# VH-VL binders against q9h9l3, part 54

Target 1, 176 residues: q9h9l3
Amino acid sequence: PRKMVAIDCEMVGTGPKGHVSSLARCSIVNYNGDVLYDEYILPPCHIVDYRTRWSGIRKQHMVNATPFKIARGQILKILTGKIVVGHAIHNDFKALQYFHPKSLTRDTSHIPPLNRKADCPENATMSLKHLTKKLLNRDIQVGKSGHSSVEDAQATMELYKLVEVEWEEHLARNPP
Below, E stands for the ipSAE of ESMFold2; O stands for the ipSAE of OpenDDE; V2 stands for 0.75 times the mean of E and O plus 0.25 times the DockQ between their complexes.

## First folded at step 3 (VH-VL)

Design Ac7 (framework fv_amlenetug; at its last look DockQ between E and O 0.83; V2 from the best seeds 0.00; counts 0 for: pae O 10.1 > 2)
Fold by ESMFold2-Fast, scan of step 3:
Structure Ac7 (fold): chain C 176 residues (1-176), chain A 120 residues (1-120), chain B 108 residues (1-108)
Amino acid sequence: as target 1 above (176 residues)
Amino acid sequence: EVQLLESGGGLVQTGGSLRLSCAASGFTFSNYAMTWVRQAPGKGLEWVSAISYSGDYTDYADSVKGRFTISRDNSQNTLYLQMNSLRAEDTAVYYCAKVRYYGSGSFDYWGQGTLVTVSS
Amino acid sequence: EIVLTQSPGTLSLSPGERATLSCRASQSVSDNYLAWYQQKPGQAPRLLIYGASTRATGIPDRFSGSGSGTDFTLTISRLEPEDFAVYYCQQYYSSPRTFGQGTKVEIK
């Protein structure tokens, strides 16, 4: 087994006019795509906007949700010391109020070889949905029910595996 | 050391009301969602209601919606179930249970249960 | 609501034998949000398995869970006298949370 995990978080809107993104679900999978963590998370601040179309979060998910402080502790224990793969992962780390070392972070929205394989500009930030369709021939984030962070984390790991050898070699020669 | 103790059960007439309590100890009650599950004599388990750690979010089975109200007092470490317009089919042992985090939605600790008998 | 159907209704076995209990869901239970409970006469249920396959704290390793989607299994590798009880599966993927009707494991 490898010391690598993939993460995807869902956020809801809190604060003035719901413009602050607060963690409301987190999924973490291992290298093979097995789920290590998947919990709904209750933000410490009042939820103004569930953003359900994208997050998949509804008021009823908050009933059994883990408090943010407890969830954060659980998540950080899983991430610490591992290579963490995500898509636009800075948003997930921000929602977790967490700093993960750049040397152990892999962001599939900023890997030029991955965009090249998808026939996209190398420096463009392509959506997870687009890259997954182009490279894995799989439709994710389908329908009106919102996104599944488990599905997104699994897709993110599979995308990284397509360029893992090439990208790890690049990082060894060009440390972040 | 985690303990949940239900009370308030008893015999009540059809159409009556009853309030159940669940006293919690051995864990930080205010950090966990709680639930009520019932079991009719000789029958299986039926989920009844759930409440978030803060008390701000609740959910109910359709069979009790509009008649039962779940609430909690975090300062007293106590969970409540207010039952109104009781029917014969509400006769059951009522269990208080703690929601497990890390597998949230499953119930890791249960009380001994309190019997509610609704008759005419 | 998701209906869970357990089979068999009653399983008659002797100590030392393997028990295999089935739980079938009317709709896919995504993300493996499925738990198993044990209940002895006059007692409250006890959590055995959550996440379809993860043993709860203090549960002996003779208990194991498997399956995904609509078909789930609880296995007791070698029955001990204290294992004769009623077993319930429960899904927590969709509201309302629902339980199967139970499988009674009894002494032959």
Scores: ipSAE 0.571, ipTM 0.831, lowest interface PAE 2.0, mean pLDDT 91
Fold by OpenDDE, look of step 5:
Structure Ac7 (fold): chain C 176 residues (1-176), chain A 120 residues (1-120), chain B 108 residues (1-108)
Amino acid sequence: as target 1 above (176 residues)
Amino acid sequence: EVQLLESGGGLVQTGGSLRLSCAASGFTFSNYAMTWVRQAPGKGLEWVSAISYSGDYTDYADSVKGRFTISRDNSQNTLYLQMNSLRAEDTAVYYCAKVRYYGSGSFDYWGQGTLVTVSS
Amino acid sequence: EIVLTQSPGTLSLSPGERATLSCRASQSVSDNYLAWYQQKPGQAPRLLIYGASTRATGIPDRFSGSGSGTDFTLTISRLEPEDFAVYYCQQYYSSPRTFGQGTKVEIK
């Protein structure tokens, strides 16, 4: 099995006026798209803004949510030693208060060949939704119920697979 | 070994009150959400209420909202269900259950239940 | 609320046979936040499956869960005598958490 996983996180707002982005859901899938981890996560601070329209997070999800400190431990165990694929993944790592080694990180929002394949400017930051629609002919993040982090993680992995060979070769020649 | 032991059930008149307790052991109680589920005699399961690990968040079924209050004392490893304004339809075996981490919201351990009978 | 409808109401089978239980949701259960429980007479429910397809700890391989969206299935590949019980599906994605009405698997 490949030592590659894709991650996507959903955040809620905590702190004054809800401006602090706190992890509220994390989904991790393997190379085949199988879910390895998918949990609602309870921030250590009171949630001020669930950001439901985007996050999909509701109050009832927090009732049974895994405490952040526990969830973080679980997630880190999964990520350790693996190539981690994500979209705008720096946000996920920030929410996790953890940063994966750059050499083992793949951000689909910063892969020029992926954008090229999607007929987008190579140096532009395209949304996961746009790339997924363009390259996979799939609609994600539809409706008003918010995002599905599992769906997003799976889409991210599938997008990466489209350029995996080319990008890995590039990285080998140009290590970060 | 995880153990959940409900108590406090009994016979109560309509309009009365009852407080259920659930003593937990065998796991770090304060790390897990807890829930109450009830089962009327000869009927199916009905979710009643849930509470987060810290107690900061609670949720209730509409059938009990405003009448029941879920709470917990993590220092005592105890879950509570305060039931007020009891009705005949509240008659059931009440189970406390532990919420597992994976697949948040599934209940991986259950107590033996305590019977609450509300008579008119 | 999400209403879960289980079918059949009663399933009469013999030991060794395959049991297929259905659970249909009134609306999509996102990310397969569905669990299955087993309950024997006079006992508390026992968690069998969570996340639609993941077996709980200690659950035999003969139990399997599948499905997505609105249609979920619990399969018992070969019924053992101890498997005759009532089975409930439950969703925990949306509040209120709801159970199906149950399927009774009885001995033929």
Scores: ipSAE 0.007, ipTM 0.569, lowest interface PAE 10.1, mean pLDDT 92
Fold by ESMFold2, look of step 5:
Structure Ac7 (fold): chain C 176 residues (1-176), chain A 120 residues (1-120), chain B 108 residues (1-108)
Amino acid sequence: as target 1 above (176 residues)
Amino acid sequence: EVQLLESGGGLVQTGGSLRLSCAASGFTFSNYAMTWVRQAPGKGLEWVSAISYSGDYTDYADSVKGRFTISRDNSQNTLYLQMNSLRAEDTAVYYCAKVRYYGSGSFDYWGQGTLVTVSS
Amino acid sequence: EIVLTQSPGTLSLSPGERATLSCRASQSVSDNYLAWYQQKPGQAPRLLIYGASTRATGIPDRFSGSGSGTDFTLTISRLEPEDFAVYYCQQYYSSPRTFGQGTKVEIK
């Protein structure tokens, strides 16, 4: 059967006024939550804003970080041919400069059955932190030291599992 | 075959300076972060300094900060360590090492080392 | 700074015996950014294990790593004559990168 992975990325600000989001960490887990990839990544452009409060990225992480070109190759090799689960996953793909097939993409920020389980409106966009608290009784992204992309990827996979059977059947009936 | 060859070690008085070099071959040097690790005679390993693949980012152990400067010349495939204001405690074999991507921060290839002896 | 404390300082064993080496961190090493190295007299260190449990290329399967958080273990399931050396753990989670003080595995 087709393998499934979850991905989460942390971004820093590059470009004019730091408005461009550039990849600075990426974590990928398998269906069971085992870590397949977790590396700090050095963007090819000058970092203007580390965004440390959310990203957890500091200047010291960049010294041994994998160059973006190399990291992207490693990450895409893992993603190819797999169902990829993420939360607001378009941001992760944008930072990777990559477009994964829609038929193989699952975004937990936009799955109506998942919202229903959380007693949220079907069309609402819910944060990963909120869904994880309501549906898994877990607190993630605690404090102001920044997010853990491993923790977030693991939570995203567990959330998808709650609706996997229903949503996969829905997509089979309604191909994207 | 990856090779790292340190040079520039020797005997120097306290307060003196030395510049260590590490000649790299067998890999694309400009794609990899590099590091210096030292080992005092009969003692354990101590991380000294690291530099990103482009040279834009550097980091230092507190014991050497302000006295040592790591640099690289990617056109010559060479890593450097400028050591100023040397102290007796800086006496060690100095290794250059290549950073492994996947396991970044671990060191997959090491040079033979060059001995720096600081005398009073 | 994360301090790594290795135990025992010296481990005296015979070929064929199982060796268990401990590395304890002063703070949690998040996401298991922990490596193990072997160093023989007069030689540079050799990477054995990275990511706490992943063997480096060319490392025999008698070497295994385990642990998480603050407690990490290197195990050599059956000592060979070439395994008598000093072993170091190293963390690459935060700056400064630090090594443990070493465990010497010596022939009994």
Scores: ipSAE 0.348, ipTM 0.764, lowest interface PAE 4.1, mean pLDDT 90
OpenDDE, second read of step 4: ipSAE 0.005; ipTM 0.552
ESMFold2 (binder alone), look of step 5: mean pLDDT 93; pTM 0.950

Design Ac8 (framework fv_amlenetug)
Fold by ESMFold2-Fast, scan of step 3:
Structure Ac8 (fold): chain C 176 residues (1-176), chain A 120 residues (1-120), chain B 108 residues (1-108)
Amino acid sequence: as target 1 above (176 residues)
Amino acid sequence: EVQLLESGGGLVQTGGSLRLSCAASGFTFSNYAMTWVRQAPGKGLEWVSAISYSGDYTDYADSVKGRFTISRDNSQNTLYLQMNSLRAEDTAVYYCAKVRYYGSGSFDYWGQGTLVTVSS
Amino acid sequence: EIVLTQSPGTLSLSPGERATLSCRASQSVDDNYLAWYQQKPGQAPRLLIYGASTRATGIPDRFSGSGSGTDFTLTISRLEPEDFAVYYCQQYYSSPETFGQGTKVEIK
């Protein structure tokens, strides 16, 4: 059975000079791109920088947002025991203060066959926007009002599907 | 426009062999998993075999394991099913189908089917 | 393997009526990995619904899918003459992929 989800998180700046990334939105989609979770999340620390240009988060989204500890519990229930796909996913796990097993983690920013299909160097870290345009002929993250974490999670799952069979075979032969 | 055209069906004796072909067009064939589904006269659909986009992975229904071989030629955009040691129970219309994605199981496009009749 | 059971086996209705077709799974089909197909005599199956509720490209909005877990439904809100056909559900959650036995929607 295939128990796989894709995740994308949006972070805001907290701490000194807004340099700490804190979770402010999380979207999770299933294998077919259907939304399983999509909530605005209230960080436990004072928000110094909404990073709206990238996050799409505004002060109004925080008014009825789910507190971090409650949201974290909900998210972890969905992720536990599943293969989790993301792009630069270590940033999402850090924001969640969560350890997900490497054997169940798939990071589309570090899959050499995916870069090869996009006519990019195997060792380069390519942005989600670039890979999506090259491989799916789709423009995401357009404009300056911030990213849609739902759109990003859906794109990430579609990108992984392009290399799923090849990469799962590689991982079976070369366990992490 | 996606098209899948099966060929190679016909009448064959029990214990005989037959090779089915499926010519694909209208999509990037090498990017998708492919499958064979059969339907016995007057009966429902039965999944037979699947092959990954690269051809490196294959899977088979228990009823055909060891007798059927699925393969693909991405340079020719063609899917094959080599059928050996045929039994009367293998009599069916055989459909070539495109898997919606590389590993998902829903089949978004189907060929017209080719009839295989295995006689006693 | 997951066994899918469709009911009724035959549904006799007139054009303009609502059709409701059931598909029950022997165990949970997680993540809505369920599809519905339409097949007319002498033709290949046609994908109608995937992901339990998402219409495939070109499928009219009178077709809708619903359900989760072990209980799924295909609804045709107002039957058109071209809708009289056999309908199959399919799960793609667990290998081997399996189909239901089919429901025939026929003219009364």
Scores: ipSAE 0.000, ipTM 0.455, lowest interface PAE 18.4, mean pLDDT 86

Design Ac9 (framework fv_amlenetug)
Fold by ESMFold2-Fast, scan of step 3:
Structure Ac9 (fold): chain C 176 residues (1-176), chain A 120 residues (1-120), chain B 108 residues (1-108)
Amino acid sequence: as target 1 above (176 residues)
Amino acid sequence: EVQLLESGGGLVQTGGSLRLSCAASGFTFSTYAMTWVRQAPGKGLEWVSAISYSGDYTDYADSVKGRFTISRDNSQNTLYLQMNSLRAEDTAVYYCAKVRYYGSGSFDYWGQGTLVTVSS
Amino acid sequence: EIVLTQSPGTLSLSPGERATLSCRASQSVSDNYLAWYQQKPGQAPRLLIYGASTRATGIPDRFSGSGSGTDFTLTISRLEPEDFAVYYCQQYYSSPETFGQGTKVEIK
């Protein structure tokens, strides 16, 4: 089996004016799209803005949520030593306060062949929703209750699989 | 000083297309969600579309879904609204506004607005 | 979608008087994700209050917001000449974002 996972995190607003992005949910799926981790996570700071429209997080989800430090330890044990796929994944790693080696990181928002297949400019950062609709003919992040981080992680893995062979060959020739 | 400058409005015939732009300055554009809000002559405010800070998430009012597309270019600090299949009911001043957070929130700064007139 | 209903439609007052504006939601607006805006003729709206009761930067303390759930109020304790305008409430709890129809505060 490939030692590859896909991750998607949801953040809420904390700190002054709710401008700090704090981790509130994390979903991790394996190569086949099976869920390895999916937990609501309690930020250490007061939540000023749940950002429910985008995050899907509501106050009720925080009642039995896993505290940040404990969740972070669990997540990092899953990610360590694996190829981690994400979309705009730098934001997920920031929320986790974590550094993952660039050689093991795959960001579907920065893979030129993927944009090319979607008839998008190779150097543009395209949304996960757009790429998923164009390449997989699936609508994700639909409705007013926010998006599912599980759905996003699964879509991200499927998008990567479309370019995996050519992109891994590119990385072997052009190490990051 | 936060500034938002809309452009691209004008007179267009029903069924036509128009692309609005909003040039942002005075804040870190890539950190905040952005939105378009319109106001028909003599009427109230109507939310049209929103886009998250990264562009990963977009949303639309039912009245424009399938016809309008919101997008952003974080390298150029510019927000766009591509309007297709325009109807007389789309006649309005279109405002670009900054969302307080990277996702949803109140709209803390607004542009001057650009008038779109759709005629038969 | 959450429908916001503002009352009264028009409020005729003199400078120095207290203005009380109502906004009622068709469903509960959780976490007080309700904002108030001021709009003068020919100008863009200006954010006054967010989170139902927090004043935006630079907004005078004569403006205050209150309420929770479905019933929200904007109060202007002593009207100044520059306060005569149209006021809109807006919820940002659930998509789509919705605005009230507006309350016009006019000079008597």
Scores: ipSAE 0.000, ipTM 0.468, lowest interface PAE 16.7, mean pLDDT 86

Design Ai1 (framework fv_amlenetug)
Fold by ESMFold2-Fast, scan of step 3:
Structure Ai1 (fold): chain C 176 residues (1-176), chain A 119 residues (1-119), chain B 108 residues (1-108)
Amino acid sequence: as target 1 above (176 residues)
Amino acid sequence: EVQLLESGGGLVQTGGSLRLSCAASGFTFSNYAMTWVRQAPGKGLEWVSAISYSGDYTDYADSVKGRFTISRDNSQNTLYLQMNSLRAEDTAVYYCAKERYYWSGFDYWGQGTLVTVSS
Amino acid sequence: EIVLTQSPGTLSLSPGERATLSCRASQSVSDNYLAWYQQKPGQAPRLLIYGASTRATGIPDRFSGSGSGTDFTLTISRLEPEDFAVYYCQQYYSSPETFGQGTKVEIK
């Protein structure tokens, strides 16, 4: 459906000792996994720690990056009114300084049937890499160059589709 | 740089078949939806078919539905259009095109390959 | 399907003049999923504008798009010799994706 998207963000460290997570890249894909948005984003604060091993962000990506305020506006226009799928999606919304309605949010790190299919404890928070390998037989986040947020968003949408019918029925009967 | 190179066009008789190919380079082919757009001689653009990045979802214009099949081989960076039961009205230049972001239309196009259907 | 009707069919203008091209949709194009393309004889189309008003990479600022819902406009503020071409609008909101029939901008 055109009303469902998946999101994955990459954050860099800002503030004291790089402990603040600031948005530095955002990827959004549609239901079919096609890219709707993928931009490097320049934080308003000095970057202390690129966290390159996980984020894949390097100094050269910041040269032509979209300023945070502009990127946020673009992203929110895409997300507003849509069902948004993500993995540990609270972190993405926090980095965006955005509230998305709980009823339109789907977090693949907190869907018990998905963990059950992967032979994992239903209430455990499993990594995207682990669920993708177990359920889709696909390796993501390989190597030491950092994660691809496009690849992660695509994997997240595909994981959700494995339980979509069952989970949407559950949510209709048990609204969040 | 991004390049899309179509091939496989030519002259074919009514009722015949042709397979078009589009070789892609200069971008991560497996991350993007691809499309075929055609243009009859002296006419405007007509969208023909689209395929998702994975190949799991396809869509077709009503005029070609049931006769044309779009597919892709991500390991070879190649897009295909299998055309069966060809009609005179299928005569056109066929363009391979790539979508970028935001469903932002088609940011890169190939040079086109001419398909002529005659009886 | 959404039918896009472009007007006028032909615009005869001189270099330096302003060109205003219209694209009308048979039903609302939500989220402004409308693009404009330029095509010169013997060439593939070139993306000019997407999202109704966002210029594509490398497109000069004399090109601008506006509109929403069912009425969209492409404006070329000051025509240059290389701008004489056929222009197409396209909606990508609803399947099937559809193009307008084109507006030819020609030298007077």
Scores: ipSAE 0.007, ipTM 0.588, lowest interface PAE 10.4, mean pLDDT 88
Fold by OpenDDE, second read of step 4:
Structure Ai1 (fold): chain C 176 residues (1-176), chain A 119 residues (1-119), chain B 108 residues (1-108)
Amino acid sequence: as target 1 above (176 residues)
Amino acid sequence: EVQLLESGGGLVQTGGSLRLSCAASGFTFSNYAMTWVRQAPGKGLEWVSAISYSGDYTDYADSVKGRFTISRDNSQNTLYLQMNSLRAEDTAVYYCAKERYYWSGFDYWGQGTLVTVSS
Amino acid sequence: EIVLTQSPGTLSLSPGERATLSCRASQSVSDNYLAWYQQKPGQAPRLLIYGASTRATGIPDRFSGSGSGTDFTLTISRLEPEDFAVYYCQQYYSSPETFGQGTKVEIK
């Protein structure tokens, strides 16, 4: 069986008016929730908006941050060949300027059995926070200090585990 | 017990080719990245090439790019290094090294195999 | 590439003494991406420290790693006869991975 990892990224605003989302932190955990990677990342462009309320990123985090190109290489080494689990993971891949094979991607924001288990409409896009609360009885992304990408990655993995068997079977029968 | 056993070394002329092998045992070979590190006689260690657990990712030192190819057969628990266009400066003991979890240093090394390139 | 410079080149000490080995990087390296190895004559290297400060399995506690940024240190609190060897630092922070040139710890 292929190795499975979960990823969560935090982005800051760059470009005009800070509308470009640039990778500023990436966390990767293994199947057991152990942290494999957790680094602050320095975008190649000037940061206009740290989005601290949501991202948790502050200016001081960028002082010794890993340059994007280096970080990207490190992250790709980890992800390559893996089943990658994430929530709304297309945003993470976009920020990484890397797109993982669809057949090896698991997006917990688009898994109908997971929503069903949480008593949510199967075709709805539910937040990670909501699903985590409903299915794991755990509060994440609380307070005003911003998100923890490690916590979010761990929660994402745990959520996927709840439906892993049936979803993997579904995917086997219906390859993307 | 983790074991790494290199083979394939020997004497070769400049411009020649060799294929090194590393037989692995004592761990789930297919779960770990592997690396070749070499050491010229009386010199230090030099990173040569690395390959991911699945073989989907490979990396090379500039000194060997275009000449060496790293590969692996997970069904045989074997790591390979195809060395072409060999030069005198490639003379070294070549070590097979097991990566720790996800590219985090080498927790096990083989005893190495000597490659001697003569002009 | 990141160049690692070790110092001193040779360290002559007696058993029981404290050994301090330095590894300087040409640019900042995250603490999690620095390793130390020991190599005895005719043997393969052995991992001592990874992540700058974590001892590998089976490594005696007289070995310790410290440092951050560009300056890292391997310390042997009390040298044992079997500790006389060559020590290498390695960064796996960026490609290509690189080693220091080594420090030889020899008996005085």
Scores: ipSAE 0.021, ipTM 0.614, lowest interface PAE 6.9, mean pLDDT 92

Design Ai10 (framework fv_amlenetug)
Fold by ESMFold2-Fast, scan of step 3:
Structure Ai10 (fold): chain C 176 residues (1-176), chain A 119 residues (1-119), chain B 108 residues (1-108)
Amino acid sequence: as target 1 above (176 residues)
Amino acid sequence: EVQLLESGGGLVQTGGSLRLSCAASGFTFSNYAMTWVRQAPGKGLEWVSAISYSGDYTDYADSVKGRFTISRDNSQNTLYLQMNSLRAEDTAVYYCAKEKYYWSGFDYWGQGTLVTVSS
Amino acid sequence: EIVLTQSPGTLSLSPGERATLSCRASQSVSDNYLAWYQQKPGQAPRLLIYGASKRATGIPDRFSGSGSGTDFTLTISRLEPEDFAVYYCQQYYSSPETFGQGTKVEIK
């Protein structure tokens, strides 16, 4: 059993003019960054906009993709009872139609010590790309075929590890 | 398309050394754990070794611990298996395989490379 | 280590028949971390099923996996000529990862 995981999801546009964000890929990595889950997920509604430039998702990925209901069950089994790390993680949970306890949630877009290390205002919401470049000296979300949710989840876990001791200590003294 | 190509196999004397390579293409190699699985002639599959996406964590079957070393070069998309102190029972086809997920099955395999250890 | 025992060792059937292959674990394989592979002579293994019941990409619907704990089954609902091969189960729940000894599905 693993105590802490990081998650990143990719969404496609469904509904009128593609305005609804529907889950189309989910990646989960363990503390060491090894992939625990990485599946293309078939939304129950017609895909209007693949958003390929950002999502990396194409029509061929949907042919044998796991239906949303099945994928959701698999993902929630992995997340339940674990500390879940993500960046702007509310969007991922919304796409999963899932509530994860605040006490077990770590959002790297809202960790003041992490922003401080990056020489950014403590209460600002910084992008994953910016924090990764500043703190890990690594460029992510570059290339010609969209973002890799695996790469984003791995970067998110590494960012959290930079402040893990300090932030867990803070949370123990100031429970959410 | 995903492709894994093994090389480096051959005939070697007992006590000798050999280095296997696996060239990966068609996926982001640096994002996945990799493994070596072997198969003795006419026998079943035996897991040999695994390495995490970064190369920082490795694991080995008891039969090869202390003799084999798994490593990777993410800049060249290549997996390696350094085999030392080879024994007759190490004779097998060695497969490079990609883990679908950590603690999961292997979704892609190479063609295999034959290692024959003789006296 | 977890020992996986496959049965039967050889299954002799005709095209069109149903094949049922068993894999038993010496200890509980929690979270269904169990996979099935197909191997033809001179070829690398091919992943069929992972997570005990989830079909891998490109695998036909006639292949299905079931079971939990210590008792797992691979079913081929209607054998095609290309399905005659050796099949292996594998657990990835506990280190070291282990494979069963294999079941050969051959033509009668």
Scores: ipSAE 0.005, ipTM 0.541, lowest interface PAE 11.9, mean pLDDT 87

